# VH-VL binders against q0aze0, part 304

Target 1, 268 residues: q0aze0
Amino acid sequence: MKIILVNNRFKENTEKKAQEIAGQLSALNVEVIIDNGLDEPYAGTVDFIMVLGGDGTMLRAARRYGQRAIPVLGVNMGTVGFLSNIEINELAEYLPLILREEYSLEARMMLEVAVFQQQSLLTRVFCLNELLLRSNSPRMLSFALEISGQKLEPYRGDGLIVSTTTGSTAYSLSAGGPIADPQLDAFIVTPVASHIINKRPLVVSPEREISLHLLEEREAIIGIDGQIKMDFGAENRVLIKRAPHPLLMVNLKAKPFFTSIDRSLQRQ
Key: E = the ipSAE of ESMFold2; O = the ipSAE of OpenDDE; V2 = 0.75 times the mean of E and O plus 0.25 times the DockQ between their complexes.

## First folded at step 14 (VH-VL)

Design AA51 (framework fv_bermekimab; at its last look DockQ between E and O 0.64; V2 from the best seeds 0.00; counts 0 for: pae E 6.9 > 2)
Fold by OpenDDE, look of step 16:
Structure AA51 (fold): chain C 268 residues (1-268), chain A 123 residues (1-123), chain B 107 residues (1-107)
Amino acid sequence: as target 1 above (268 residues)
Amino acid sequence: QVQLVESGGGVVQPGRSLRLSCTASGFTFSSYWVHWVRQAPGKGLEWVAAISYEGSNKYYAESVKGRFTISRDNSKNILFLQMDSLRLEDTAVYYCAKDRIYYSKSFYGMDVWGQGTLVTFSS
Amino acid sequence: DIQMTQSPSSVSASVGDRVTITCRASQGIKSWLAWYQQKPGKAPKLLIYAASSLQSGVPSRFSGSGSGSDFTLTISSLQPEDFATYYCQQDNYRPLTFGGGTKVEHK
């Protein structure tokens, strides 16, 4: 068995723990690759990905490896989040199950985000939570949203979030989006401080495509999962689709999503 | 500099044909919807036709359907309007214009226009 | 087809005046309305799109408002170079349709 341990390079405690766990796994004849984010994603074949940390680390891991259809386990290290399945102190207990591949998988839809300049592709990213388009100035953005070629009412406001259902408990929630069942595949389109007070979030079929264009020649910013940032202007276009592969999240321990919502939100 | 230049206008007899051209420069022509808009002397603007970036979709005003054909050659950055069965009411300055936003499935205004080419009829 | 009705057809104004032009669509077009300026012998120039989005290089004295069926173009303080004919245009529906135009002329 070959496992990637993903940790946060900026958190020393996760680095140390990654080394410790790597040692333990090695002692069990498991090949281990540690990914702390400093280098390019490991390109070799692996059987399992273990993410040590919080939601941010999981998001990074998802972007790096999610397209490879590898089981991904979130191991929480004392942070508040929605994407971890077990706690670090539980790892020893569940390690035998991991090694025997005795676990269930939950498929989480990811976004395929493509940013263009004219006909040129600037970047293509798969992300677990959301794409954010926001103003880079105190002025509101004016931008067009197309869903499956349908031209909606122009958006005017600070920005827009296109989120997965997984991402519904992330920035979308803060912007007034609905909490969605993570087992549901859908886009959630949430306006950010729209000048139209009653502008409602949209729940959109994952079979549709979403396009964004600025309607004024001003600078905006594209954010992906709160970790990737890039400038976005009038000559840029965003195309959002369902990613061709979901993230395969490992379920070792039952986690009551809906009953824990209030508790989790209060902690944030 | 983004520019559109129309040509091909002139004096024609009713029932005859005329082909207008519009040459684009200074932008990626193949990325934009382009339009023909005409204006009769002393009158307002009238949308005539539009064609998608790859030419796969074409739309026409009812007044010209069946008579006019819009087309484009992206390799040469040229927009065409083939006008058949011309009528006196087709008298106008014909403008070509580009859509504002590239690779859109919808229209988003016309931000660049040519100088126009006049089509008139012999009396 | 969507009929676009502009009012007034002409307006006499002086430099410094506030000029208001209205455009009414025969049915709701959301905010997909453009305003164009045309000077004699020249091609139209796009001023505002999506009802209120000022285009690059257009003076701030120009503003647009409205949604649905009723739209307004406002010139807060008319300048000598603003004497022209203005057109509204909808692109929410095919065919694209223009208003009849409003000529802003010297008083």
Scores: ipSAE 0.615, ipTM 0.858, lowest interface PAE 1.2, mean pLDDT 93
Fold by ESMFold2-Fast, scan of step 14:
Structure AA51 (fold): chain C 268 residues (1-268), chain A 123 residues (1-123), chain B 107 residues (1-107)
Amino acid sequence: as target 1 above (268 residues)
Amino acid sequence: QVQLVESGGGVVQPGRSLRLSCTASGFTFSSYWVHWVRQAPGKGLEWVAAISYEGSNKYYAESVKGRFTISRDNSKNILFLQMDSLRLEDTAVYYCAKDRIYYSKSFYGMDVWGQGTLVTFSS
Amino acid sequence: DIQMTQSPSSVSASVGDRVTITCRASQGIKSWLAWYQQKPGKAPKLLIYAASSLQSGVPSRFSGSGSGSDFTLTISSLQPEDFATYYCQQDNYRPLTFGGGTKVEHK
């Protein structure tokens, strides 16, 4: 068995725990590859991915490895999030089930995002939560939203979010989007401070293709899962569609979604 | 320089066929929708047909549907309009035009136009 | 088909005049309207797209407004090079349709 252990090198607590867990796994004849985020993703075949940290570390793991159809387990380091399944102090108890492959998998859709500059592909990335288009100045953006070849009324405002259902509790929620059951596959399109007061979030089929471009030159950025930030201008275009593979998330214990959102929304 | 150049116009008799060509240069032809737009002498503009950047989607004005066929060769940067069963009301200058936005499934305005090629009929 | 009605069909104007051209769609087209300028014997030139967005290189005296079914092109201070025919064109529905044109003529 080969396992990738994903952690954040710049969080010292996580690095120490990663080393302890790697030692424990090696004692059980498991080969461990540590991904601390500084190098290219591991290119070899692996059987399992264990993510040590919060939701941000899981988002990075999903971007790097989510398209490989490999089970991914989120292990919380003491701060509760939406994307972890077990706590670090529970890992020893669940490790035998992991090694015997005694767990269920939950498929979570991902976005495929392609960003162009003057017809040339700048980057193609996958993400679990959302793409954000946002003004990077006090001036409003004017932009075109196209959904499967249909042009909506031009948007005027601070920006737009295109989210998965997993991302419905992230930035889309803060911008007024609905909370979506992650068992549903859908895009959620949420305006950010629209000039038109009645612009509402849209929930659309995951088979739709979404594209965005600016209608006038402005200072704007695109953000992906809050981790990748790029300048975006009138010569840029972004194309968004369902990624070829969902992220396969490991369920070792029940984590009721609706109970989790109630607790999260009541937090200080 | 971004340029479109039409050719193939001429004098034709009713019921005959004619093939127009439009050669593109100075931009990535394969990334854009391209259009045919015509203008009868002393009259206004009339949209005729459009073809998607990959060539799979084609749309026609009702007046030419079933008689005209739009096609493209992205390897040669050429747009075509095959005109069959020509009628006197097809007399016009035919322009080819590029849509503004690359890799789009919709239309966003025609920013580059050719000089036009005249199709007319003998008595 | 969406019918595009332009008014007036012609207007006589002098250099320095404010010229207003109106375009009406038979159905709502959102803001998906373009304006073109055409001089005799020449191809059309795109002035405005998405109802109000000025094409690169077009002078700021040209402006567009409107949404839904009613649209306006304004030339704030007519210049000698602006005597031409102007066309609106919707691209919200297929087939794409043009207005009948408005000829801006010398007085």
Scores: ipSAE 0.800, ipTM 0.913, lowest interface PAE 0.9, mean pLDDT 91
Fold by ESMFold2, look of step 16:
Structure AA51 (fold): chain C 268 residues (1-268), chain A 123 residues (1-123), chain B 107 residues (1-107)
Amino acid sequence: as target 1 above (268 residues)
Amino acid sequence: QVQLVESGGGVVQPGRSLRLSCTASGFTFSSYWVHWVRQAPGKGLEWVAAISYEGSNKYYAESVKGRFTISRDNSKNILFLQMDSLRLEDTAVYYCAKDRIYYSKSFYGMDVWGQGTLVTFSS
Amino acid sequence: DIQMTQSPSSVSASVGDRVTITCRASQGIKSWLAWYQQKPGKAPKLLIYAASSLQSGVPSRFSGSGSGSDFTLTISSLQPEDFATYYCQQDNYRPLTFGGGTKVEHK
C-alpha cells in the first residue's frame, strides 16, 4: 500500500506530524511519500492521499492529484476546515479503517481551466473552489461571458467568479452568490462589484462550456482557488469546463454541512 | 498586412451555379469566424452566411438557405461560398469579412473586410 | 428576424457639425450592436462594437451609446473624411441583420 502525505512546509507542526505518521505507517509496512509542496507532484501510482492541514492544503492536493481517482482524506490540524473530515487527534482511531479501506467516498466536482493567448494554450489547471477574473488596475473591466456559445449582456465591473458548489461558501458567497449543497454538480457564476444592476448570479449546468474574454484593453488577473495568479489581457481567453474526474473525498466521520451553515448565517 | 481578397464573381445565367473564394493573409485564419455579406446595387448591406473557425458550424440567411453553401480550407486560408440555383435577386457585390474575436462561439463585429466581388446576370 | 430601423435616411451636414444617427431594433438585443462606415466604392469599416466600444484606430470623435432596443452613433465634430453611409448591425440573434443605412452628405 502506498500513501501520499500532503503538508505545508511553512507550517512546522504539520511537517513534524507528517514525519511521525510516516514512521507509524512504515512500521505497518506502508510505503509513504511526503509532499510538502516544494517538489513536483509524485508521479507514481498510489492508493490513498492524506492531507495534513487546513482547506488551503486540501486545495493544493486537489489541484495536484484530484484527477487521478485516488481517495483523499482531509485531517484538520488546527482551525476549523470545511474540507477536512477528521481531526489529527482522531487519526489513530481511524487508521485501521483507512488501511482496510472501510470508508465511503464523496465526489466533489472540479473545474478544468484552460487559459489561451491568441490560439496558444498557455496553461491548464484544475480547481476545487473557484476561478476569479478581476481587474488589476483602478479601472473596471468590460468583458464577455459565453455559456455554450451564447453570449450574455456584456459585464462591466471589477470581475467575475466561476465556482463549483464546493466553492459556493468561499469568495462566491462574499460576492453575493448562493450557498450550494456540495453534493450537487453545477457552476455558480457570480459578478464582482457589477456596475450593471441587471447582472445576477447564475447557476449553470455542469455540462456547459464557459468562456471569458475582455472586450477592451485592460490589465486583469485570473485567480485559481485564491492560490494561483496569472496575468490576463485582451489577447487572452479562458475556457472553463467540468473537470474529467471529481475529487474523491474520504468520509470516515459524518460532518453536518447544513447545521454549520445555520450557525454561520446567525452570526451575520 | 491583414487582408481578405474575394474572387470568382462575374456574369452568370439564372439557375446556374457560381463559387466565390476569399483568400486570407496576415492573420491566423483558422482562429476566426468568417462571414459573407452582400450589397445589391444602390441598396444596403445584407448578411449572407458565417462559418466557425474550425468549419463545423455554419449559419445562413433565410433567403439563401438550401441554395448556398459556405465552407473553408484552413490549410490554404480560403473561404468559399458555393452559390447554386442563382436568382436575379442574388445580384450584389459579395464581401467576405472576419469576426474580431478569435475562438468565440458568437459574433462580436466584423473588423476586416475584403473589397468585394460582383455577381450579376445575363439573360 | 430582427428588423433594424435607422433614422434619418440621410443627413446634410457641414464640416464641424455634430451628427447623430439612431438605430432601433424590433426586439431587445442587449448591447450587441455594431456600427459600420462605408464610403462610396469601398468596403464597410467597423467603428463601434458592443454598442459603445470603439474599434482600434477609429478616431475618438466617434461614440456609440444605447442598450436594449435604441442606439445612437455620434460624430462630435464632422471631418471631411466622415461623409459616408453608416450602418448599424445587431449580432445578438441569428441571422445577423443590418439597418437600412444613413447617408451623411455634404451640404
Scores: ipSAE 0.082, ipTM 0.663, lowest interface PAE 6.9, mean pLDDT 89
ESMFold2 (binder alone), look of step 16: mean pLDDT 92; pTM 0.946

Design AA52 (framework fv_bermekimab)
Fold by ESMFold2-Fast, scan of step 14:
Structure AA52 (fold): chain C 268 residues (1-268), chain A 123 residues (1-123), chain B 107 residues (1-107)
Amino acid sequence: as target 1 above (268 residues)
Amino acid sequence: QVQLVESGGGVVQPGRSLRLSCTASGFTFSSYDVHWVRQAPGKGLEWVAAISYEGSNKYYAESVKGRFTISRDNSKNILFLQMDSLRLEDTAVYYCAKDRIYYSKSFYGMDVWGQGTLVTFSS
Amino acid sequence: DIQMTQSPSSVSASVGDRVTITCRASQGIKSWLAWYQQKPGKAPKLLIYAASSLQSGVPSRFSGSGSGSDFTLTISSLQPEDFATYYCQQDNYRPLTFGGGTKVEHK
């Protein structure tokens, strides 16, 4: 059995805990690869991915490994989040179930994001939460949104979010988007400070293809899961599709989504 | 640098066929939708046909539907217009034009045009 | 098919004049309208796309406005090289359709 432990390289506590857990797993004859973000993603085959940290660490793990159809378990290290299933102090209790593969999986859709510059592919990335297009200056953006070949009225404002249902509780929520059941596959398209006063979020079939480009030269950025940032200008184009594979999230402990949302909203 | 060059125009008789070609250079032809637009002598512009960047979607003006066939060869950077059952009303300079946006099946304006090729009739 | 009605058919103007050309769609086309300039014996040149976006390299004296069904192209201070025929064109619906053109002539 080979397991990747993903942790946050900038959190001293999580690094020490990752080493401790790696030692425990090695004692149980499990091969462990530690991914603290400093190196390229592990290229070999693995059986399981354990993410030690908060939602940010899970987003990085999903971007690096989410397309490999490998079970991914979120283990919370203290701060409340939506993407973890168990707490670190519960890991010892659940470890036998992990090693015996006695758990269920929840599929979470991901976005495939392709960014082009002057006809050439600049980058292709996968993400769990969202793509953000945002102005990087005091000026509003003017941009085209195309959904499966259909042109909407041009958008004018600070930007746009194209989110998964998992991402519905991240930036899309802050911008006025709906809370979506993560069991559903859909794109949620949420405008950011639109100049057009009644521009509404859209809920779009995951089989559709979404395209964005600027209609005027502006200083803009593309953000992926709040972790990748790229300059975006009028000669750039972004194409968004449902990723080929969902993230397979391990469910060891009942953590009902709507109960978690209700609790979170009462504190926020 | 970015260029489209039409060829194949000439003098034809009504009811005959003619094939126009448009050769692209200086850009990645296979990434863009391309159009045929015509202009009769002393008249305005008339959109004729378009083909998507990968070649699977084709669009025609009603006046040419069923008579003209648009196609492309992305390996050779060539756009074609096969014109069958030609009528006197088809007399025009035929331009090929590139759409502005790559990898789209919608249209956003034609930013690069060829010099045109003239189709005329004799009787 | 969407009919694009362009007016006037011709306008006589002098260098330095403000010239306004109007284009009306037979039904709503959102903001999906382009403007082209054509000089005698030459291919058209794109000036404006998406009703108001200026094509790279086009002088700032050219501007476009409008949405829905009514659109205008404005040349704020006509220059000698601007004497040409101007066309609007919608790309919201297929088939794409052009206006009849407006010839800007010397006074």
Scores: ipSAE 0.777, ipTM 0.902, lowest interface PAE 1.0, mean pLDDT 91

Design AA53 (framework fv_bermekimab)
Fold by ESMFold2-Fast, scan of step 14:
Structure AA53 (fold): chain C 268 residues (1-268), chain A 123 residues (1-123), chain B 107 residues (1-107)
Amino acid sequence: as target 1 above (268 residues)
Amino acid sequence: QVQLVESGGGVVQPGRSLRLSCTASGFTFSSYGVHWVRQAPGKGLEWVAAIWYEGSNKYYAESVKGRFTISRDNSKNILFLQMDSLRLEDTAVYYCAKDRIYYSKSFYGMDVWGQGTLVTFSS
Amino acid sequence: DIQMTQSPSSVSASVGDRVTITCRASQGIKSWLAWYQQKPGKAPKLLIYAASSLQSGVPSRFSGSGSGSDFTLTISSLQPEDFATYYCQQDNYRPLTFGGGTKVEHK
């Protein structure tokens, strides 16, 4: 058995805990690869991925490993989140189930994002939550949204979010998008401060292809899961489609999504 | 540097066939949708046909549908228009034109045009 | 097919004049309209796309406006090189369709 242990190097207690857990797993004849985010993703075959941290650490793990069809377990380190399944103080209790592969999997769709400069591919990345296009200056953007070859009326505003259903509770929610059941596969397209009155979020089939490009030269940014940031100008184009593989999230204990949403939305 | 050059025009008799070619250079031809647009002597522009960048989707004006066939060879950077059952009303200068946006399944304006090739009929 | 009606069919103007050309679609085409300039014996040149976006290299005296069914091309101060025929073209629906053209000629 080989396990990747993903942690946040910048949290002192998280780094120490990761090393402790790695030692425990090694003592049980489990090979451990530690990914603290600084090096390239581990290229070899692994059986399981354990993510120690909050939702941000899970997003990084999903970007790096989500397309490999490997079980991924989120272990919470004291930060409230939507993507963890167990708490760190519960890990010892659940470790035998992990090693015996006695758990269920929940599939979460991912986005495949391809960013071009002219006709040349700059980058192709996978993400769990969303792609954000936003203005990087006081000037409003003017841009084209194309859905499976259909052109919508040009957008004028600060930007647009293309989200998975998992991402419905992240940036899309802050921009006025709907809360979606993560068991559904769909794109959620949420405008950011649109100048056009009644521009509503769209919920579209995950089989559709979405593309964006600027209609006027502006300073803009593309953001992916809040972790990848790049400049975006009139010579750029982004293509978004459903990723080939969903992220396979490990369920060791029940974590009702709608109960979690209600709890998170309480101001107290 | 970015160029489209048409060829294959000439004098034909009604009912005959012609194949027009358009050779592209200075850009990645395989990334862009391309169009055929014609203009009869002294008249306005008329869109004739278009083909998506990968070649699988083709579109035609009603006046040429069933008679004309658009195709492309991305390995040679060449666009074709096969014109069958030619009529006197097909008399025109034929332009090829590149669509503005790459890797699109729609059309966003034609930013690069060839110089045109004349198709006319013996009289 | 979407019919594109341009007005006027010709306009006589002098250098320095403000010239306005209109284009009306038979159905709503959103903002998906382009404007082209054509000089005698030459291929058309793209001026404006998406109703109001200026093509790279086109002088700022050219501007486009409108959405839905009614569109306008404006030349704020006509220059000698602007005497030409201008065409609108919709790309919201297939087949793509052009207007009949507006010839801008010397008074």
Scores: ipSAE 0.793, ipTM 0.907, lowest interface PAE 1.0, mean pLDDT 91

